# Ledger of designs, part 16: VHH binders against Gluconolactonase (gnl)

Target 1, 316 residues: Gluconolactonase (gnl), of Zymomonas mobilis subsp. mobilis (q01578)
Amino acid sequence: NGSTIGKITKFSPRLDAILDVSTPIEVIASDIQWSEGPVWVKNGNFLLFSDPPANIMRKWTPDAGVSIFLKPSGHAEPIPAGQFREPGSNGMKVGPDGKIWVADSGTRAIMKVDPVTRQRSVVVDNYKGKRFNSPNDLFFSKSGAVYFTDPPYGLTNLDESDIKEMNYNGVFRLSPDGRLDLIEAGLSRPNGLALSPDETKLYVSNSDRASPNIWVYSLDSNGLPTSRTLLRNFRKEYFDQGLAGLPDGMNIDKQGNLFASAPGGIYIFAPDGECLGLISGNPGQPLSNCCFGEKGQTLFISASHNVVRVRTKTFG
Below, E stands for the ipSAE of ESMFold2; O stands for the ipSAE of OpenDDE; V2 stands for 0.75 times the mean of E and O plus 0.25 times the DockQ between their complexes.

## First folded at step 4 (VHH)

Design n2 (framework vhh_8emy_2)
Fold by ESMFold2-Fast, scan of step 4:
Structure n2 (fold): chain B 316 residues (1-316), chain A 124 residues (1-124)
Amino acid sequence: as target 1 above (316 residues)
Amino acid sequence: QVQLQESGGGLVQPGSSLRLSCAASGFTFSSYWMHWVRQAPGKGPEWVSSISYSGSSTNYATSVKGRFSISRDNPSKTLYLQMNSLRPEDSAVYYCARESGYDWELGSYYFDYRGQGTQVTVSS
């Protein structure tokens, strides 16, 4: 706390409308095993973030610092030996009902948590009778539909897990009326995702080092994908430059600028796909996910053992 | 000129305790997560334990959980591993390691520096 890390790199003068290169990257939380899935809870003015390997969800406020919000955050104790790499909660969003919606790696479900009572309930834990692998991240449409990813990262041995029931790693859409659609089954490691503000595009990261891509799906009026285009391949950043991380979590501002985790940090893409800049942390430490909070202009970033904040000129 | 120097190993009987130390120099010790890694004869390296910057967060391999305790003293730049209820399968060279990165896809830590190691032999 009170220290700064990393740097901001400008690739385009268009970055200047979003972020100054001299903006400090402030450490607000430390001593976390693996930080993930930050979400700002407006009703209460606090940040929640996951620690999936530790099975803990933590809370941060500027006045009180870090405290435990849920322990366990995901899988109930005792955790079955040798079955889980990440038994905890992962990505989170505040839903239209004011509840915290959780991609729960260890429970293998989308969960809801009451931010006041901390009471939990299952939203969905299967598709056509087969349990999810380990849900990782989620994103709401304005109508209340939720898109989520289901990679195997929570499970020991990943695709070779003895408890894995699906023979794919899916991207799903749950509509407000309860209809669950499998919208993509062909990605090896679907991870972070975000909708454009006009909801004509769905961004999805693929964390596979053999195919470290961010994809853009065109959506029809029912929110279903019709085609996809490659936003960027990060193979050179990962293998040639040796940068830490793989395409992971993401978020989007109200202007449609994408803030996406990839090798080297959080990349900022304009709505037209131009890469404008990069927020980097400590060398060798991935920046895995991000969210907007406080009064909408503060970007919180999960940065390996740390959570950091960056004050931007844009609104999330 | 990063240096890590382990000490405290030895020959002990099953059920015994040992405390390993690692003296660090040439870098800002308090800015790094630190790890213990061991390598048994004829085996690859096995991650044992990790400790956060301040020491408030610790993690352990399943094989040592409840028996080993990692700690650090940032003012003296020293990392410790308290090993209790030692078993023959704990016999290995123990290395102090500085974390350089984490591959969350593989669930593996990367280390840029480790010491020369200290031998722990557990036998009757």
Scores: ipSAE 0.576, ipTM 0.813, lowest interface PAE 2.1, mean pLDDT 94

Design n3 (framework vhh_8emy_2)
Fold by ESMFold2-Fast, scan of step 4:
Structure n3 (fold): chain B 316 residues (1-316), chain A 124 residues (1-124)
Amino acid sequence: as target 1 above (316 residues)
Amino acid sequence: QVQLQESGGGLVQPGSSLRLSCAASGFTFSSYWMHWVRQAPGKGPEWVSSISYSGSSTNYATSVKGRFSISRDNPSKTLYLQMNSLRPEDSAVYYCARESGYDWEYGSYYFDYRGQGTQVTVSS
């Protein structure tokens, strides 16, 4: 459609190697109830993105625009009354098998989708016999392990949901051999996550307004956390500046620069933790998640009712 | 100056239909998601329905789904709510609202402008 929104703010001259402040933030999709979980599918050259409240997964190409890929994307119709806020798919990544791996809020599982046949299968739906809350986002290691978050956002009444089986909101690691580890149970609202390129660090967002944090976990050689440090607290941005959004989805480039959703937009952090810049959308509308696509230098961002793209100088 | 003006309310019997209208002025109407919100006496505001920029996406509260239909005419800058099979519990002042944001954590919409409202009373 060719329209632009928002602005890019530079906090450090180090941003210049990643992104020009004059780069347009181009709207590529509109009329979405809540855009989330964009993923670029290299085999086929298309973008997929979720609309979790609407229970729809959409596809975008530059030549054909937006079309429906899966409807329903998550929970089968009819949806049980009063049990789900977000019955749809959410975060997505292309797995080492070329399938689309989906954090499926309504099915309460990590799902696998064939990009050609669109057939779905369950990867994992429980930990030690208890069903997941509503998986939200996921990230692959190079070895094929998948890290994922399990906040209650898909469930009506969140922590007080009558179908919630776990008394925590977890971060999990599923090994290629099928071993499932609960690696963090102490976060109130775990949401987005990403691995550093050397896989020594796992970044995790906590989207609780009382503790709006991005954490950095140090990982051992088995990919398990040994300690954590705070990357940033966004309480001032949220409460004092009144900026829209909470720490949400994220992605990382090949140089280790983190692109993280937080109040005000997508923040860009260098590997040393310095905040270099901010990509903002429409006032009052959160930017919830992002992915790299096309030839690896295009950043796609889920921007509330819109999906936007930004041309970068870096590779994802 | 942003202005939203509702009309079409009235007193009707259960099972009746009404069509509400909202005339917008002072802004680019086609650039905003628009909502209907209602408030019954002694109760807090209840979100009813939303419509996307083009009208291709619509959403409804569970209490009205299948009975109400939201639509918009961007050239005339008008928002509509077609209400069918009205029930006594639908009695409320209905407000046209311009969306300023969405609190996805709590599922709540933020509105920067609302109209004066139009009264709908459903009683025998």
Scores: ipSAE 0.457, ipTM 0.766, lowest interface PAE 2.7, mean pLDDT 93

Design n4 (framework vhh_8emy_2; at its last look DockQ between E and O 0.84; V2 from the best seeds 0.00; counts 0 for: pae E 5.4 > 2, grease 25.8 > 24.2)
Fold by ESMFold2, look of step 5:
Structure n4 (fold): chain B 316 residues (1-316), chain A 125 residues (1-125)
Amino acid sequence: as target 1 above (316 residues)
Amino acid sequence: QVQLQESGGGLVQPGSSLRLSCAASGFTFSSYWMHWVRQAPGKGPEWVSSISYSGSSTNYATSVKGRFSISRDNPSKTLYLQMNSLRPEDSAVYYCARESGYDWFESGSYYFDYRGQGTQVTVSS
C-alpha cells in the first residue's frame, strides 16, 4: 500500500493523448488472493473487486482502504468438495438498474447485487435447460443488453468437469426483454469482452495458450455478430518472451481505445487496431482486468495479489 | 543468492503438534507470497499453505484446513507453519517456497521458484 509497481511502455506517439508513461502505477490494495473484475460504483464513489478463490467481494475507498463487501461472493458454503476451483464472483458491472451485475463463477450464473442492501438474486443460470459452466465477465450495451462469457474456469477439471452440462464454452447476449442468444460457441476459453462506443464491434478475449487471441466481431443493428477478425495473437509474448498472463479482461474509453489484458499486461489499442502502449506489472505479475473510475480518468487494474491504479488523460 | 532453510521437523505421535520454521535470505522477503509444500516418499509435491505479503491473508489445502496455521515475521525474514492434530498422512518432507506464479487458467496450482533442503516430519501410526 502506497507503493508502485511495473512500468508503462510507449509503442506509438498516439499514446501521449491517453496517458503519460511516467505516471505511477500505484498500489491501492495488497494481500489479495487473486484480484479480478473491478467495477467503479459512481453512486458512492467506491471500487468493488472480486477475489474468486477466496469467495470474497471486496470494497475499496481512499479513506477506508479495503474491506469485505460480500462473503461469500459466490457459492454458498460449504463448497462441494472437488467440484469448484473458483467458488467466488468474477467480472462485475453496474447495470441499468443501478445494481451490481456479476459473472458469478461459483454460483454458475449471472447474478445481481443490490449495492445498499447487499441482497443477491439470479438473473440467468441456464441456456435451454442446461446450466452455465462458470460465467467470467460481462459488458452492457447502451440499450441494457448484457454480453457475457462462460468458460469453465470455476469448475474443477475445466472442460472435463463432471458437473459441466454444455459441451462448449459460450458467449451469450441477454436482451432486456429476457431473450438469451448464444452468439459464439467456438472459442476454447472466452473471457473478457467489451463493446466499441458506437456498438458496431464486440471484442472478445480467448485465454487459451494454444490460441491466445483477441477477436473483433462486427455487430448488426440487433447487436448480433455478422463476422469476426483477429485483432491480435499473443503466442510470441506468451511462449517466446515468457510474459505473464493470457488474454483476459478488458475495457474501453469514450474514444474507443481498448484496454485489454494479455501476456505482459494491459495493452492499449486504438480503434483502428494500432497498439499504442502497454501497462506492465512487475516481472511475472499478470494484470487480469481493468475498469475506469473516479471522474473517469483513473484506470483501476486487478494485478494478481494487488489492485493498482493509473491516472489517464482519456475518459472511460 | 536466494536461500530458504527449513527446520523444526521430527518424529511424533498422532495428535501431536509441531512448529516448522523457514529462514529466508538473499531476496526481499516481504515482497513475496510464501508457501509450504510437502512431499511424501514416492509422491509428487503437494501444496499445503500460502500467506500474503503482510501475513493478513492465508490459504490452506483441504487436507490440512483447521489443523495447520501459517504465519510470517517480516522483520526476521522467517516463515512458520504450526501443525496441530498431526496424522500419519501428514508425514513428508516439508519445504518452504516463494511464489513465482499461479496457474489460474489451467491447473489451479501455484508455481514455486526456490525451496530449501526441507525438514522431515514423521507421524507414527
Scores: ipSAE 0.150, ipTM 0.603, lowest interface PAE 5.4, mean pLDDT 92
Fold by OpenDDE, look of step 5:
Structure n4 (fold): chain B 316 residues (1-316), chain A 125 residues (1-125)
Amino acid sequence: as target 1 above (316 residues)
Amino acid sequence: QVQLQESGGGLVQPGSSLRLSCAASGFTFSSYWMHWVRQAPGKGPEWVSSISYSGSSTNYATSVKGRFSISRDNPSKTLYLQMNSLRPEDSAVYYCARESGYDWFESGSYYFDYRGQGTQVTVSS
């Protein structure tokens, strides 16, 4: 399309090292019901992104544009009536095995997808015999462990869903040896998460209007939380300013700068917690998630009905 | 000024078909997702259908899926709703609405900044 949307707002001079405020926010895909979980697949040089409510995973390349990668992307058809409002895949990452690991909201599992054959397999779908709610996002550690969130967003009526088995919305850690740990059960709407480069911090967003927070968990040598601190509360942006969105997906560059969705767009936080800037999209259209791709200096953003890209100076 | 004007409603028997139209003016029609919503007496508004900018993406409420079809003609700035196999429970005032946002978190509701005056659809034997 070549069209652009939104703007970049500078809050700190430190932003200039990360991206130029004049950088266009280029639309690369449109007509998406709700874009989520962008992931760059290095082997193949293409972007995948989810449309959870449409149950579609799409592929994008510069040359070919947008195509369907998986349909259905999540829950197998037919979708049971009244059970799922978002039956599709959500957050995605490329795992150490080269497979696409998928927070599959509709299947209610962490799934793997072969990027070539597109064959799907279940990684994990329950904790202590109870099915996950609707996994939303995931993030790998260097050891191969994967953290993931399990809010109720895929389910009709959310926490009041008739098929919900857990009485909490958890954050989990799956170790390479198959051990599954519940690392947080107290967040009302855990959503996006990211690890700091040194893996001493886990960032987790909570997509609750009553508690629109991004938390920073301190991790021990085993990758387990020992404490948490509040990075930021976004009540002001949400209620006072009426900005679209809630704390949602996030990613992190090699320097540890956090790119986090929240009311108003993608906020950029330095490792020390200073908010450096904001990437905004169309009014009323929240930016849900982001990932780095191409040569590492392209930030892809799921921007509601669109997917956009922003050239950065920093590397993902 | 933004204007949306619905037409095509009427009294029909169950199993019949109607085609609603919405004439849009005062804005760049192709730059907005458009929706149909309906409201029956004594009930709250119910989302019916949505259509993307180009029309390549369409969505439907479970209650109308397979029976209703949304479409748009951007050059003429017209939104359509083809309603087939109508049922008494489809009786409502139908509104054309311009999307201004969406709560994808708790409510799962679209926000609309403009809608028409509506057109009455009555399905009765």
Scores: ipSAE 0.888, ipTM 0.941, lowest interface PAE 0.5, mean pLDDT 96
Fold by ESMFold2-Fast, scan of step 4:
Structure n4 (fold): chain B 316 residues (1-316), chain A 125 residues (1-125)
Amino acid sequence: as target 1 above (316 residues)
Amino acid sequence: QVQLQESGGGLVQPGSSLRLSCAASGFTFSSYWMHWVRQAPGKGPEWVSSISYSGSSTNYATSVKGRFSISRDNPSKTLYLQMNSLRPEDSAVYYCARESGYDWFESGSYYFDYRGQGTQVTVSS
């Protein structure tokens, strides 16, 4: 199995339908400054993942291992001095057009990339004339609408950045016809997000240590939020247990099980909100995001300096 | 017992070069990202450079990028910092440090569980 790290912890027997606690957490990539935004590209059978502070997007296949896909992945060289912490790409999803849609921290935009030609184009870079902060993650509805988060993490000094144009950190919905809605402006650090399979719920993480929450928004028939409830607060895990990470990236399987980054690793929540288990990596190293790939059952996880894979019994 | 021991510092003139070494013992050196951190008199620690497990990935503070080069030799358990075009503002005690954790959210900071005693670099005319 090559190198393995971490462990799987079972909180509920309901985990057994999803994952065995004895399943190895296999290291498939190493030497990454901060691994993020893994996405599986079905029409080539390869994984892409971001390294936002390094401004590199890497590709992995089981046969060839790791190679550089885009360098720079986000902001063009030269990077303006003192303006960016994360000039690179971050979260990624394959869009309905077969392109790689990128939350591009350094370009401060949602971008799309042709997986064959590697040509890039801007999808959207502003809301009502003001540039985004640094888009972080995105998630598609079945209709082709894209939800995305816009925290300040890419910008030097975060909220105090001298190039930040918005006085909030938003969650947005871009419809297929080009309509852009600001759907939440009250979160301090919106980060990962995912839609339930029936699209009645939007999960959003807030990676603020003062309010380390995963929220669940109820959506109307137009995909817009009407209310929210708290899925979980991770203050105890972060402060009392000293576990690494904050609520970050997430993904969801076809049964509605949520796989969410939080202090300690990737937590697995049933559709009813019960926490079933935890996938942990190396102590002190956050697990930041995840995606399904390899015929849909393999979970790939960005694990700080590493990318790992875990064979599951479920399908993404 | 984990130990890190720096050497190679000294007094040099502006524009000179120095090569710092750090000898590691008491742990599996190849299993850790390693860093150089410096501290000038009356100032807090400043991160200088990092190197990945194999050495294939390196990072540098903006102030030293293009002038400093970090490298490692895993068989000999040694970390290096090649310092070129030295400036008076590079004067500091240089520490090698073993990474214990990483917070990329708010601080963008590395956490260290061990560092050596340091080696003094003084750049003056």
Scores: ipSAE 0.681, ipTM 0.853, lowest interface PAE 1.4, mean pLDDT 94
ESMFold2 (binder alone), look of step 5: mean pLDDT 82; pTM 0.825

Design n5 (framework vhh_8emy_2)
Fold by ESMFold2-Fast, scan of step 4:
Structure n5 (fold): chain B 316 residues (1-316), chain A 125 residues (1-125)
Amino acid sequence: as target 1 above (316 residues)
Amino acid sequence: QVQLQESGGGLVQPGSSLRLSCAASGFTFSSYWMHWVRQAPGKGPEWVSSISYSGSSTNYATSVKGRFSISRDNPSKTLYLQMNSLRPEDSAVYYCARESGYSGWFEGSYYFDYRGQGTQVTVSS
């Protein structure tokens, strides 16, 4: 019922090509334990979003509102005692096959879900015989390769989990021919990721308060990283300003503007790395992830207990 | 002034039931997610259960799932925890907590604000 939260802050006049500071941040869903991984399903004209701790995937349309899409969304019930803190689905993207590809924390796999039948199948659940920790987010290349992150957030006790098989938290690339590459093993909490439209850059968030960074990896013609540079460190925003959240989910528009979760909300970066603006929600409540949807000019944002939407001038 | 006041604890035998209450004042109760957190002697705090603004979404720790039920009454500004089939390992001080935020998505912690003094639950034969 038309409630709005938060505000848009302008850091650069370059923001004016992307959205107006007066644009309302509209609440479209509420009463979610932790909203995550929104994805727009164009062929059904609906939004899906995850609630990983609740083990539920929800659906939203403008005319019908919120309904349950999958329950459980990840791990089958009953959940084994003491092994999972986030048994549900997390990040999602529509794949080139029209299926919903899911970073499934509880199943510890990249999964496919048929948007009509709701049947699930495993894409990949291990690297060289070791089970993934708890996949968190994913992003497709134009060729159909999928990049994904594997932090320990789904597992009880995180890095000290008694079921964790890998001694690192990885970033992976799965090629269309089935080749799986470990492309980064040195991040403490890899989380959100996105490719630039020309696919020369991979952005990766690290959601560790001790190293709250967004990294930019330069990619070769095979989609593999050759070097990295720091886009931004958010230690000041987190510790000095006390802003809620850590670097988390992200998405990118067709012009290469990055929309990235970090302490304070969704930050908007131009392709050259300049920070243009900030979309903020309720004080003390992180904005964790985002996706473009509807006709490509609507940004949906997972906002703690809420999902919100913001109308943009750019296309996702 | 924000206040939370827990009640309903006591000494009970294994297999018994208890209903805990938390009376909230000084804030718009219906605008906050609410939690139950417990702490046993010699152990750190354990999150038990959460409930959304309207009460339509609830979640539970695996150790209590199927036995405990969280609910709220927004008009009376009261949070409840119905505890069934109580076990000795449920013995703890139970705290009502208003959610104030997160330290990033589940780095193993929630930010809780305005905890009361708690209510003691002891389950023993």
Scores: ipSAE 0.011, ipTM 0.439, lowest interface PAE 8.9, mean pLDDT 90

Design n6 (framework vhh_8emy_2)
Fold by ESMFold2-Fast, scan of step 4:
Structure n6 (fold): chain B 316 residues (1-316), chain A 125 residues (1-125)
Amino acid sequence: as target 1 above (316 residues)
Amino acid sequence: QVQLQESGGGLVQPGSSLRLSCAASGFTFSSYWMHWVRQAPGKGPEWVSSISYSGSSTNYATSVKGRFSISRDNPSKTLYLQMNSLRPEDSAVYYCARESGYSGYFEGSYYFDYRGQGTQVTVSS
């Protein structure tokens, strides 16, 4: 591509171990309706990313550029009139089985996709007999448990959707033995999430403009939350500064630095909670999610109509 | 100065076809997603169709999918809407619109900074 967007802002000299402010933010993909859920597939060396409103999942390599991986990516065609805002796939992670695990907004399920055959299967689509709203993002523990969020973003009219079965927007944990736990029901718009490398903390974004928070949950030895604290409230960035975006997707490096979408771009937080820097798109351009890829030091970021790449000094 | 100028509307019978054009000037046309929006008398605006910078991605409202086709010619800075199998309910003023942003967080997530003066399409029963 060769074009760049935005800028990197340093808030602390601690950023220098992670990222140089002169590093270009390179455009690698364009013409996406709403880019989301990038995941690096190490066995094959390619990037996958979602376009939930367009119902497309795309693949990128440095040599071949962008191609269609799945169309439809989520809900089967034809899409029922008036029921879905985002019928496609959203957040994705490579699971311990080597499959692509997908937070599938339109199918309203956690799905698996075989990266070779592109065959899909349902992992889980309900909690105690009620269909999920529209799963949005997911994150694996080392033991193979998967944490995921279930906001209403895929559904037309959100919380007022005619097909919404749950009266809450949940955060769930699915254990390897199939046990499904509802671990948080009190968030208005749970969105991105990530585990600390030692798995003592779960970070969760709430993408509600009325409560634009990133929360930190303390986890017990069973991976269940015991308490939470506020990492940051972004009300001033959204309302007073007019910055684009809301707390959304996130990822974490091997040292425990959190890379989190919020109004203004991708914020970088040290494990102690200090904000070190910000990766911004062009004015008015939200940066919604990110993942590490290539040799582990490249950060890929979903940036509205674009997907971008930033070379870091850290390893994800 | 940004300008969008629609043409191609008219009075036609049900089942007819029309091709709308929008001539763009005053900006780098190839750098923007473009949209068609329509407004019938006494009703609010309804989004009809969108097209990406290169034309590789297109989207359509359910009411027009399979009947309408959006396209663009970046060298001539022109946006098109091919309308087939026209129905009385397609009667509206059709506007060409330049996208200023799309947000994944809210229902009805297209934002427009400029639209043209519109072209009237009347499908008489």
Scores: ipSAE 0.147, ipTM 0.539, lowest interface PAE 4.2, mean pLDDT 92

